# VH-VL binders against f1miw6, part 43

Target 1, 251 residues: f1miw6
Amino acid sequence: MPHFAKPLLRNIITRNLFNSIKKKQCLQYLQTLRTLQYDGFTTVYFGETDIPESLVTGEDFSDGYYMPTPTWCVVHAGGSQGWVPWKYRMFLRDELCIKQEDNLFFEFCDVVKKAYGKCAIVVKERRRQDATRPKEGKETEAQAHVPSVVNLTSVTCCPEVAKSYGHKLLTLPSPYNYLNPLDSAWSSLKWFIINNRKEFCLQSVDGVYSYQYILFSDLISKGIERINLSKWRTITTKVRRWENYYLGKLS
Below, E stands for the ipSAE of ESMFold2; O stands for the ipSAE of OpenDDE; V2 stands for 0.75 times the mean of E and O plus 0.25 times the DockQ between their complexes.

## First folded at step 19 (VH-VL; framework fv_traxivitug)

Design d5 (at its last fold request DockQ between E and O 0.01; V2 from the best seeds 0.00; counts 0 for: pae O 5.1 > 2, placed apart)
Fold by ESMFold2, fold request of step 22:
Structure d5 (fold): chain C 251 residues (1-251), chain A 122 residues (1-122), chain B 107 residues (1-107)
Amino acid sequence: as target 1 above (251 residues)
Amino acid sequence: QVQLVESGGTLVQPGGSLRLSCAASGFTFSYYWMTWVRQAPGKGLEWVANIKQDGSETYYVDSVRGRFTISRDNAKNSLFLQMNSLRPEDTAVYFCARVFSDYGYQSAFDIWGQGTLVTVSS
Amino acid sequence: QSVLTQPPSVSVAPGKTARITCGGDNIGDKYVHWYQQKPGQAPILVVYYDSDRPSGIPERFSGSNSGNTATLTISRVEAGDEADYYCQVWDYSSHYVFGGGTKVTVL
């Protein structure tokens, strides 16, 4: 038999083990979340989304050529009480290394402590090495055991900072990202952007060049405002019912 | 102009194979999950498969799992569906569609091609 | 696999209201999307996330979703609304599922 057949079989076994581990992590996440909720912690989902500039500008990509397109990152948080009363942040990804070291998470923890008291702060797990699929063999040979908690690409979420404010930082396992209500909020924002971007466009005339300007902050601000408390209640209610379904199924 | 154009649909015999292609234009193809949806003549819509932006995750309806393979080439703005072990019940118009979301779940399909007809006949 | 049940057809007079239902166990826990399809054409998204409309879809189209039933409502029906309508969800087994479709006839 060809030598490659044995490496393929190891890949299949490693992928099945990875999925089993992720199911256990999800159950542990849900049990911990419920315990914190019972203990009076307010659940707050903290995260980011990428908004490619092409979604905002409506630029033409019909030439079939791929090249890097600038991406905006929006950082915000919310839960069953609506958006956290905290000014969201917006960065260009090409400035990301400069913004990752600011005190953003510290400011966030202070604001949610004042607004809600102790919080269970939920962030998505991100394993920098292919967070959406397992990489065979490399994890067993190169492993210095790292925490399952991973920083956002734009913000460092330090568990000790959260703990110093009486919060708990939780990581949502990546295969179960549909249990993050913030993803539904981000999708609604992106729908608002594509449905309304022409209304926020500024246009100038140039004798040599023509182009459109768009006010990113106004468009994003209006899109976030459209996701009101009623929408947040709907989103979080649906997520809680999905959580209950998986608690029953995985336990 | 945002557009999806399917090709490759034809007549094949049961047990045969066929590869469908979908050419995307007018949007950044690599930012979106993509999907295939089929419709048997005179029947309703049936989701077939979807694929993540980088191709690393694929999902299939139970009736095609193990027989169909969805894939993409982001450098060529192209989506593919390899169909093996074809059955008469696979006879349908096959649409490619864009999944409007980064996340690949709970999403609507906002841009559709016009479809390509696959006929599986003995 | 979830099953989404739609009536096969609905007849409505011009200017009246058409209501197309989509039944499923606990469908209110899921996001429902609705598509319009005319003969020989690709589907067009008319409602997403239960009740929201893409740009270019008239306010006459609205949606609701609670309990075991989602409903697409088309107010002041026009002849051009004659089409097949499909509901769609993403279910607990991580599959996308369409309803069987409802033919809306404008008499």
Scores: ipSAE 0.756, ipTM 0.891, lowest interface PAE 1.2, mean pLDDT 82
Fold by OpenDDE, look of step 20:
Structure d5 (fold): chain C 251 residues (1-251), chain A 122 residues (1-122), chain B 107 residues (1-107)
Amino acid sequence: as target 1 above (251 residues)
Amino acid sequence: QVQLVESGGTLVQPGGSLRLSCAASGFTFSYYWMTWVRQAPGKGLEWVANIKQDGSETYYVDSVRGRFTISRDNAKNSLFLQMNSLRPEDTAVYFCARVFSDYGYQSAFDIWGQGTLVTVSS
Amino acid sequence: QSVLTQPPSVSVAPGKTARITCGGDNIGDKYVHWYQQKPGQAPILVVYYDSDRPSGIPERFSGSNSGNTATLTISRVEAGDEADYYCQVWDYSSHYVFGGGTKVTVL
C-alpha cells in the first residue's frame, strides 16, 4: 500500500526544500559578495521603489472603486559611500507607458565606474510571478546561474553591461530582501513623505475654487537628501552585521 | 482617517475556534504588511503573526504555529486571524496593526486598532 | 529567539528626564522601535528606526541604539507621559519581538 504521504507532509517537505534552496542561494550570494569586496569591488545597491500618489496626498480613494492611483517609481543607488553621485530617476507608472530608458543602466554603470572604480552592483531579484508550480523536474545542479538580466520596472540590469564597465552584477535572493540597505533607505524616504507632505503642499485659492498642489519633486528630493552619509553608514553597518550573522549560520 | 477596527473577540472554551477580523480604512490596505499582536491581561505585548501584502508570506510566533492562520482580503480591506485549538494562554486582547512600510521587514507598527478581547475559559 | 530586556519600572519627577533601556544581544545591529501604551488603550509608536519620531510625537521623545542597549529618552517628563513603554525589534528568525515593557511613573 503506497503510503500516501498526507498532502500536509508534502507541503511541509516542499517548504523545507524551498527554504533549503533559498538558504543556499543566500550563502552563495554572501560568499560572492564578500569575495568581491576583498577583491576591491565597491558594493553599490541599485534599485527602485514605488511611491503611490495616495502616499503623497494622504487621500484614501478607497471608496469602493479601486482606481489605480498613479504610482511613481523612483530609481536610485546607494551604499556605504552614501547615495551614488547619480541623479535619481522618477517614472510615472501609467498602465499605458512604462517608458523604459534603455540607456539608464549604461549611464549608471559609467557613473559608478568613475566614482568608485569596479563595483559589485546588487539588485533585488524580481519574483517572476510565473514561477507558479515548481516543475517537479530534474535536480539540475545549482550551476551558479549567472544572474540573468534583472528587469526593474523602468530599467534593465544586464550582467554583460555591468561587466563591460568592470563591474559585477549580483542578485539578492528575494527571501533576504532585508539584506538590501536600499530598502531601509526607501522606508526612510516613505516615512519622510508621510510625515512631511503637508509642508510641501501649496494652496491656491482662485476665486471660487481652492486647489492643493504638492511639490512632489521637492518632497522626494528632500526625502532623499535626508538620508545622509551618516545614516547610510548606519544602515550599511547593520546590513553587514546581518550578513555576517547569516554567513556564520549558513556556512 | 486611518483606522483599524478589530472584531470577533468573545468567550470560547478550550479547544474551540474563533475568527478575528480587522477592518482597515483611510489607507491603501493592499500596500502594507499587516500584523496581529496580543496582550494577555496585565502582561506585555506579544507579536502573533504577520502577513505580506499579497498574502504570499506569513509568519507566526512559535506558540501559535499550526493553530492560528493569518489571512487577508485586500478587496474588502480586511485582515483575519483564524484561531483553532484555543488554549487558556491564548486569552488576550488581540490588536490588529499596520506594518510600515511596503517592505515590511524590520519595520515598526505605526497604526493600531483598539483591540478585541478573546477569553479562553472552561 | 531574541530576548529583549527592559526594566519593569522607571520613576521620574516631573520636568526631569526618564531613560528606558532595552537590552538585547547585538541589539545595535537591529532597528529598535518604541511604543507607548496607556491603560486600556492601544499602543502608540513613539520612536522608530532607533531614533526617528512619527509625526505628532513630541521632540521630548528620543531614541538611541548601540551595542547591546537601546534607550528611549523622555526629556521634560510630563504627567501625561505616565505609561507602559515597549521596545520592539525584528529578529533573525523573521519574528517581531517585544521587550517586557517598562512602567513609567511620574512622581
Scores: ipSAE 0.651, ipTM 0.867, lowest interface PAE 1.1, mean pLDDT 89
ESMFold2, look of step 19: ipSAE 0.719; ipTM 0.870
ESMFold2 (binder alone), look of step 19: mean pLDDT 92; pTM 0.949
OpenDDE, look of step 19: ipSAE 0.000; ipTM 0.486
ESMFold2, look of step 20: ipSAE 0.717; ipTM 0.871
ESMFold2 (binder alone), look of step 20: mean pLDDT 92; pTM 0.949
ESMFold2, fold request of step 22: ipSAE 0.735, 0.751; ipTM 0.880, 0.885
ESMFold2 (binder alone), fold request of step 22: mean pLDDT 92, 92, 92; pTM 0.948, 0.949, 0.948
OpenDDE, fold request of step 22: ipSAE 0.032, 0.012, 0.017; ipTM 0.554, 0.541, 0.549

## First folded at step 20 (VH-VL; framework fv_traxivitug)

Design aa1 (at its last fold request DockQ between E and O 0.25; V2 from the best seeds 0.00; counts 0 for: pae O 6.7 > 2)
Fold by ESMFold2, fold request of step 22:
Parts: sequence; structure tokens; C-alpha cells
Structure aa1 (fold): chain C 251 residues (1-251), chain A 122 residues (1-122), chain B 107 residues (1-107)
Amino acid sequence: as target 1 above (251 residues)
Amino acid sequence: QVQLVESGGTLVQPGGSLRLSCAASGFTFSYYWMTWVRQAPGKGLEWVANIKQDGSETYYVDSVRGRFTISRDNAKNSLFLQMNSLRPEDTAVYFCARVFSDYGYQSAFDIWGQGTLVTVSS
Amino acid sequence: QSVLTQPPSVSVAPGKTARITCGGDNIGDKYVHWYQQKPGQAPILVVYYDSDRPSGIPERFSGSNSGNTATLTISRVEAGDEADYYCQVWDYSGHYVFGGGTKVTVL
């Protein structure tokens, strides 16, 4: 490992190497994606987002002890043809229930094969999540950030599974996550939640997990439905124009 | 209710330093990117800096890069702006604002504080 | 960094429609957000993602974005709409950029 006289200089050199690697990865990603599109692959973006329960309930934490709220992971997929005709999935992301589910990706690959034929399935690059857990008998006020190298924290996306269905699995390099139209869809969903949650919260569901889950799921479902085909086409059109910009810049 | 309150704005001589604070309440602070936006007297809005939820990524407008440092303390629901090597052109009302997206790009700023005035004058 | 060009001012009679433009090269590729700011106050978000409204913003506020021009439209203008209005994007360089602002005067 090289050592430098100034820590600041080492940080600059390390960042420049990382950025150069990521630029090359982005160019390769875009060129591969364009080749697959020319070859008749339907582009599908598969991903997840985290929705803290406090975003849905509107509970106020400002005057007190910060307490972790349950966080829900929503898994879905879409593209220029709209949401994939696949029921979105929700997982509770508490520490004891963090699990990887391989069979979801198998089912997803089967559904998109039947709906669209061969697909270019795009997932975001993530740092690997190491096997770190809270120590025995301790409480934590917030879950620590852990790096993830796998494609999703709740779902494994195996390239060989995609290949067995005639698909190609691609990873989008992390500095270029704005080239993932699913992030715009997730942001629109979160806007819908905060703009409409008061209607759902007026019926108060205190202390009943299943009852809260039903109201929460209905809010999410309505938010997903509001992102219709027209909105998907707008989002993916903007993304394609940004892709073309970076193809020119990185070439 | 949801609120952002800036503090620390005052008169400072050129070349001086100043630290601004922003206290957040009524929402889960740690789930949002946060930003600073400034407005010189009689002028328009200018984005200054933003910071990721965990503090690991920071971005700055070119005119302040290397002089200003954005930071946050999620345990205290607080956002900070350390301002060094201040210039008369840094004179402005400084607003903290919530970035409504957990991705930090292409986003709107949906909640704003009332601002704190920084005056850099000899 | 992108440059967003807004007219310095727009005058409109009560009950009529104000249109505030935000010009930029290929601004239609970007998401445009709009803010209202009254004197001595913080800005308030009135339109996000080109055309959507946050909760509490009247439906007479609307937005559009295509080509090189985004437009904020305020129909049935009221005296209380008199304010400065700013457009904002996130540009290809990764910076947040505001337009210069448009003062709407309700005569």
C-alpha cells in the first residue's frame, strides 16, 4: 500500500483512481446496454427502496430521544412499458428479519420472460453487507451503516439465474445512480406518501401490527398505481437523454 | 410540526470564520439529505452545499469549495456549515433545507428554515 | 453548471393568468422545481418534478417542461400570489441551480 507524506494528498489520489474506474465502468455499462437494446432485449429496472414507518404515520420525534422506527423494504421493477406485471413485495427490515430471498429473483425472471421475452435486467451497484450484528444484550438507537457488494439487501440477483431465462443482468455503477429511472419512481412514491398519509392516519391503528400493515400496504399500492405508463415513459425518456449525454462525455 | 431553525449568523470581518447551525424537528432527520442555500441581499437563491444521510458524501458550489464544510449530527438532529476564509461576497441569508429524496439528486427542497443573516464586512 | 434564465418581472391583473418561464439548454431533460418567496420569508415549494404539487398548494398552480423552456402557470391570480418565483434543477454536473427569479406583481 503506498504511503504519502500528506494524508490529504493520499485522499485526493485515491478518489481520482476510484473516479476513473467508475467512469470506465459507466461507459462499459452504457455501451453494453445499447448493444442489448439493439439486439431486442427489453430493458427492465429491478430494485428496492426503504420506507420508514414514520414517513407513513407522520409520528413526531423532534422533542425526544431518537428511536429507530420500523423500516419497510419495497421491491419492484419497471421500465418504458410501465411497472412489470409482478406484484411488488414488502419486507420488514428489522435487524432480526434481514434475510436474502433467492426464489423471488427466480419468480421475477420467469414473469418478465413471459411478459417481455428476453430482458436486460438492470440493478444498482451496492457495497457488500458484512456479517455485522448488534452485540449480545445491547440496544442500539440506529442501525449502523454497513457496506454491501451484493445487488440488493433483501433479494439476491444471480446472473446465472437471469441467464437461464435468456436474460442479461447488468449493474449500474453507483456514482451514476441517477441513470436508474426506478429511483425517480421511488421518489414519486415517497412524495405520494407524504402528500396523502394524513388521510390514512385519521383512522388510527395504534398497537395492531397487522392493521397498520393493511393501511400501509394500501397507501403504497395507491402510490405505485399513480405512477402510470405515461409517467414511466416520461421518466425513461429523461433517463435515455441523460445516458446519451454521458455516452458523449465519456467517449 | 416540521421545522428547521438556523442560528449563528452575525457580523464577521473578511478572512474570518463562522459556524452555522440548523436544528431540525418534527421529522426523522436521519432519512433525508440536507442542504444549505443562500441569498445575498436583493439577489436570488444560490445552492451552497448538500450532505448525505450518513454524512459520507458532501457536495459544494464551486465558489465555496475548500472554504466551507457541511456536516451533520443525526443524534442531535442538527446540520452545520463551517465557513472559513469568509469574503464580502459570502454576505447572505443562509437557509437550511430538507432535500426530499433519499438519493440526493434531481430533488426539490420541500422544508426550509427562516434563515440566518451572515454579514462579511470590514 | 447550467444557467437558468427567468424574466426579471411579470405583471398580471387579478383573476388573470401569470406565466413564468425558466429557460435553459435541454431543460426538458431535467426535473424542474418551483419556489415562491415573499419578502422576508423562506421559499415555499409550489411545484416539483415539472408539474406535481405538494399537499396544500392550490390547483391553480401548475407547471410544464419541454425542450428548452419550463413554465410555471398561476391561473386566477390573487393578490396573495405576489412574490418572487424561482425555478431549480439538478444539472449534468451534479449541482443544484436556481434561476435568477421572477417578481410577480399583481396589479
Scores: ipSAE 0.785, ipTM 0.901, lowest interface PAE 1.1, mean pLDDT 82
Fold by OpenDDE, look of step 21:
Structure aa1 (fold): chain C 251 residues (1-251), chain A 122 residues (1-122), chain B 107 residues (1-107)
Amino acid sequence: as target 1 above (251 residues)
Amino acid sequence: QVQLVESGGTLVQPGGSLRLSCAASGFTFSYYWMTWVRQAPGKGLEWVANIKQDGSETYYVDSVRGRFTISRDNAKNSLFLQMNSLRPEDTAVYFCARVFSDYGYQSAFDIWGQGTLVTVSS
Amino acid sequence: QSVLTQPPSVSVAPGKTARITCGGDNIGDKYVHWYQQKPGQAPILVVYYDSDRPSGIPERFSGSNSGNTATLTISRVEAGDEADYYCQVWDYSGHYVFGGGTKVTVL
């Protein structure tokens, strides 16, 4: 009987340790963010969201042929000031070997510098799918792994690039993604898409991707516009309150 | 048409087991978090469990933890709730619902099934 | 666990305004969603993210959320609005929480 308790305990311990590490990472993130804010950095959340075409078309793939619908990746940024005055980008994930436009993050950094000055650019931590088993190795001091590079699906976010423009790149720990106001904005956008898709659904989806792209672009544009400054203020206010809660709880 | 259809609700004795199923149609099932919500006769709504798109994350209300297991088969567009050690207090209509948005937090349930009745009685 | 408190019932005359409250500690820091449920039917989402409406939901339905109280407002109430209404939140621990529900009766 005692042998079965060991794996369960190990899993519990591992989970607790993992949770402890993630809590520390969250605290470090929040402390750094607050420090930067006090130092006059404007907080900007930069990220991407996936929009499958099925979200727009509402096509019933119930006939067992799961034809994977093309998925569009939308890249944009926002914060307490609303949407960044930068044109959102839209990419098709499956077909285009999206050469990571190395230049897109440069462009973004320049635009936010001009608009806001020095910025704290917040991105989500990419779950390395391949983080297999923590090798039991050395308690290397949880140095704040400033990720050398945060790769979005379509954009490479480089801390050195951000720094060259006077910005600071921050990574939001994955368990705390709900502290990203951009996700709330994306959710609102997706709701808009679903609720208004009938206006944008062409009865005859001409197999021409270009035509679908135009319709999607218009739908996304209208959805983005719907998330006005007032909505952004509400979203960021909620996030800020939760940030403060966690700062207090984790300190 | 977007639809959820629950099945498997029956009469079961206390201590028994039951598996509920929910068939999804009309949307990309694998894109969404899914949830179970129950409603005891003449009572309010109670959230039971939710599951991430890939099944890697599951959450439960405390009253069912260790007894219930939520699972999904994305290839079959199906959601499941394995219920073990059933109690009279588990008597309820069980609804399958879609969680919106795909992030799975701070979300509403936008699509609901009609529910399936589970009765736990001696 | 976050407890959401709703009045058990609200009575309203046709053409008047019904207000259903949902109380909770710092509920204004969360997003509140509202559901309508008629007898023998599944719940229907009527308000999401505090104040947004799904397609097909009349403009008579509106939501607000501030401080410790969220409110669903139904203006120009109709007989068809008679139902149970539930508020819902995500509790930032992976769980969802419903209010106890409010029965709206149209007099």
Scores: ipSAE 0.839, ipTM 0.918, lowest interface PAE 0.7, mean pLDDT 89
ESMFold2, look of step 20: ipSAE 0.758; ipTM 0.892
ESMFold2 (binder alone), look of step 20: mean pLDDT 94; pTM 0.958
OpenDDE, look of step 20: ipSAE 0.475; ipTM 0.810
ESMFold2, look of step 21: ipSAE 0.733; ipTM 0.877
ESMFold2 (binder alone), look of step 21: mean pLDDT 93; pTM 0.954
ESMFold2, fold request of step 22: ipSAE 0.761, 0.731; ipTM 0.892, 0.871
ESMFold2 (binder alone), fold request of step 22: mean pLDDT 93, 93, 93; pTM 0.956, 0.957, 0.954
OpenDDE, fold request of step 22: ipSAE 0.018, 0.014, 0.020; ipTM 0.605, 0.542, 0.575

Design aa2 (at its last look DockQ between E and O 0.63; V2 from the best seeds 0.00; counts 0 for: pae E 2.1 > 2)
Fold by ESMFold2, look of step 20:
Structure aa2 (fold): chain C 251 residues (1-251), chain A 122 residues (1-122), chain B 107 residues (1-107)
Amino acid sequence: as target 1 above (251 residues)
Amino acid sequence: QVQLVESGGTLVQPGGSLRLSCAASGFTFSYYWMTWVRQAPGKGLEWVANIKQDGSETYYVDSVRGRFTISRDNAKNSLFLQMNSLRPEDTAVYFCARVFSDYGYESAFDIWGQGTLVTVSS
Amino acid sequence: QSVLTQPPSVSVAPGKTARITCGGDNIGDKYVHWYQQKPGQAPILVVYYDSDRPSGIPERFSGSNSGNTATLTISRVEAGDEADYYCQVWDYSDHYVFGGGTKVTVL
């Protein structure tokens, strides 16, 4: 039956074209990154991660979909120089400060310009990062007109803002998001949290989420400090060897 | 408190099918990639399959690709492995494990079930 | 299709140090994780990301990874450390790979 087979063949052809486009995007990304590095741009990786409350408390949230609990978004940046000398940001999922997110990238670009000069700022495609963040938000369903799956605490990275500071904004293609050293840093932070959360114990205080934030913030701060310059150099060295492997394979 | 419990392992004929289940409790199942790892009698560990938090990405070792299907039901905190066209070399204890990382690569498996035995023989 | 090579066995006297190697081409470019497995039991993670320990693992377990060799070191070995030990990486083909395992015998 020709009609039955036609949609399957179209899907195969579309998949092959998609894969070819993504390979070209990765090669272009790597070539652009190397050119910028050769031209004296400092590479910084800018991104965010969600810290589920269960990681901090050890409590099961499988029944709690009708009673939402805090999920925290952490925003930071780093590279072979260590963490950027910029105060990381933490947001509750329910925060609605979208203008703060716009100002946040502006302020970030200013800080890295003063610290490092011109930067190649790398941000991964939202696909992998969006897949790991909680997506429930009651204010979103009531008032927001955001059409895609986004965290309301997400940062909007504007290429023109980066350009105005002499930076170049690069997007890491989604199939190759594992070339992002921030993922390893975020995983190390989450390991620190689960290994040390008892020392920063969150007591269940009736109706006080601001108390949880205070204790949680100290745990996060210590976890970020634990990922020192030596750890960052290890992470970025491993990623660079992966990049060299793919440059050889794809070219 | 954190627990993974596998079930469904039994004796089956070559060419047969089985569905393995893994029940998760004590953690937010939907936040983690999950994996299956097997161990043939007297042999070492072999990774079998991974699945993303929302089920949208799956990865398999070459020897099972096209025969095994990993899936999950986050509403029921359950992981599954559908095993078709079973061969004698698929005989193993099958472990369910949690991938401790949000990204599904370069990760350790920090929580393991006790395993379920699959025997493929006449 | 990466291969991780471990010695089949290591014998060590109580109180001494056991070193278990995991060989692989440029394994220092990868994160190595280590698991302990006692007979009839599930594996337990003892080292992750080359050299870090999960909570509950004694400080006498340590790891290193450079060049072509990762090493799990167990200082002041106790009888309870007798087990099989596996190294594990993620390779370029989107696969997780385990070493063949090393049986540690405490004489």
Scores: ipSAE 0.600, ipTM 0.823, lowest interface PAE 2.1, mean pLDDT 81
Fold by OpenDDE, look of step 20:
Structure aa2 (fold): chain C 251 residues (1-251), chain A 122 residues (1-122), chain B 107 residues (1-107)
Amino acid sequence: as target 1 above (251 residues)
Amino acid sequence: QVQLVESGGTLVQPGGSLRLSCAASGFTFSYYWMTWVRQAPGKGLEWVANIKQDGSETYYVDSVRGRFTISRDNAKNSLFLQMNSLRPEDTAVYFCARVFSDYGYESAFDIWGQGTLVTVSS
Amino acid sequence: QSVLTQPPSVSVAPGKTARITCGGDNIGDKYVHWYQQKPGQAPILVVYYDSDRPSGIPERFSGSNSGNTATLTISRVEAGDEADYYCQVWDYSDHYVFGGGTKVTVL
């Protein structure tokens, strides 16, 4: 009678295997990153953050109708050198057309080449919600599938494009997202937005009607500027220490 | 107004089960990580569990692992803590809190409920 | 599991400066958050990311974090500052960890 290992054990084994794979991916990422750093590559973190309108306005639209509130996607890059001298981009995510700017990554690669030379460009992989069903089948050897393309919401990051500029594109493995200093920067930005949005509100009185509007671009710009070089150095130093910890632990 | 309201805390016998609820209002609930923190009478704060926005990731303190389950219903702006196999040491005020920013991990808890008391006693 | 060590109590005279320490191995490598809790109330975030302050928190509250010690500083202490204070970090084991808490008494 084949002892049907209790479904609970299968779930534990699958979780452990999944965790093992993720740990291996993390180690590979960190080793690669360190190698590139030793080879003289400047590490730059390129990414995006979503800023829902509710974060900016402070208005709770939760009155039962989940109307998808407009969400702004901010794209920028930074590292130990501070913000990349590249103009951040903002995209409105509405139900209609996320205008993918096909040339944005080219522009970015050129700018960082000019500013820093050869770069290790680190991008956070967007979890495709759909990939969670492990298809049961083929133990295909975890060849480090260098993803051929990393898709952000508004930008496509192509390893070949990066390579053409002398850069290396790296993907930060999940769940180690906290190894992205850009996330800390985004958190700081969002804190700034929440705490200072009132200062960027203008009131217009037109006869009987009063309107409030937010200087959104100014709010974002000021929030980004607040994350100065000193703050970036602190953020990246902390991340580096985490990296070192994991390199030691996983090795 | 941004608010979290816990409910479900009661007296329960050892080995019993209880489900806590937290109702969120005044913010986009689905945007944030959520957490449970507990405080035993006259003791300090202890983190219990975290849950990601979409529920895809959950984290637990070791003392509750396998016994407690954190879950959420974003459509109802609700956070839950299913507590099974309760022990006297689980006696505490349980706070629901919002984890600041959508990234969760190293973030602070910026909004707290008033807490709900769970008493595990024979 | 990371252990955060706080002094159990700090006494301070009104108008003086209180310093609450949070000790931990390489705590300077982590972000430290601080909470104030008054009796019978929920905790309130008073400092986040080592040194930043939420809106509505007085400038008298400041934080620092270096080496193995984070510090919450309360300048010009007022009677209303009497509370328990907790430091918090995200540790390497994917846990949130609180310090043991410090009772600040205003004398």
Scores: ipSAE 0.504, ipTM 0.814, lowest interface PAE 1.2, mean pLDDT 88
ESMFold2 (binder alone), look of step 20: mean pLDDT 92; pTM 0.945

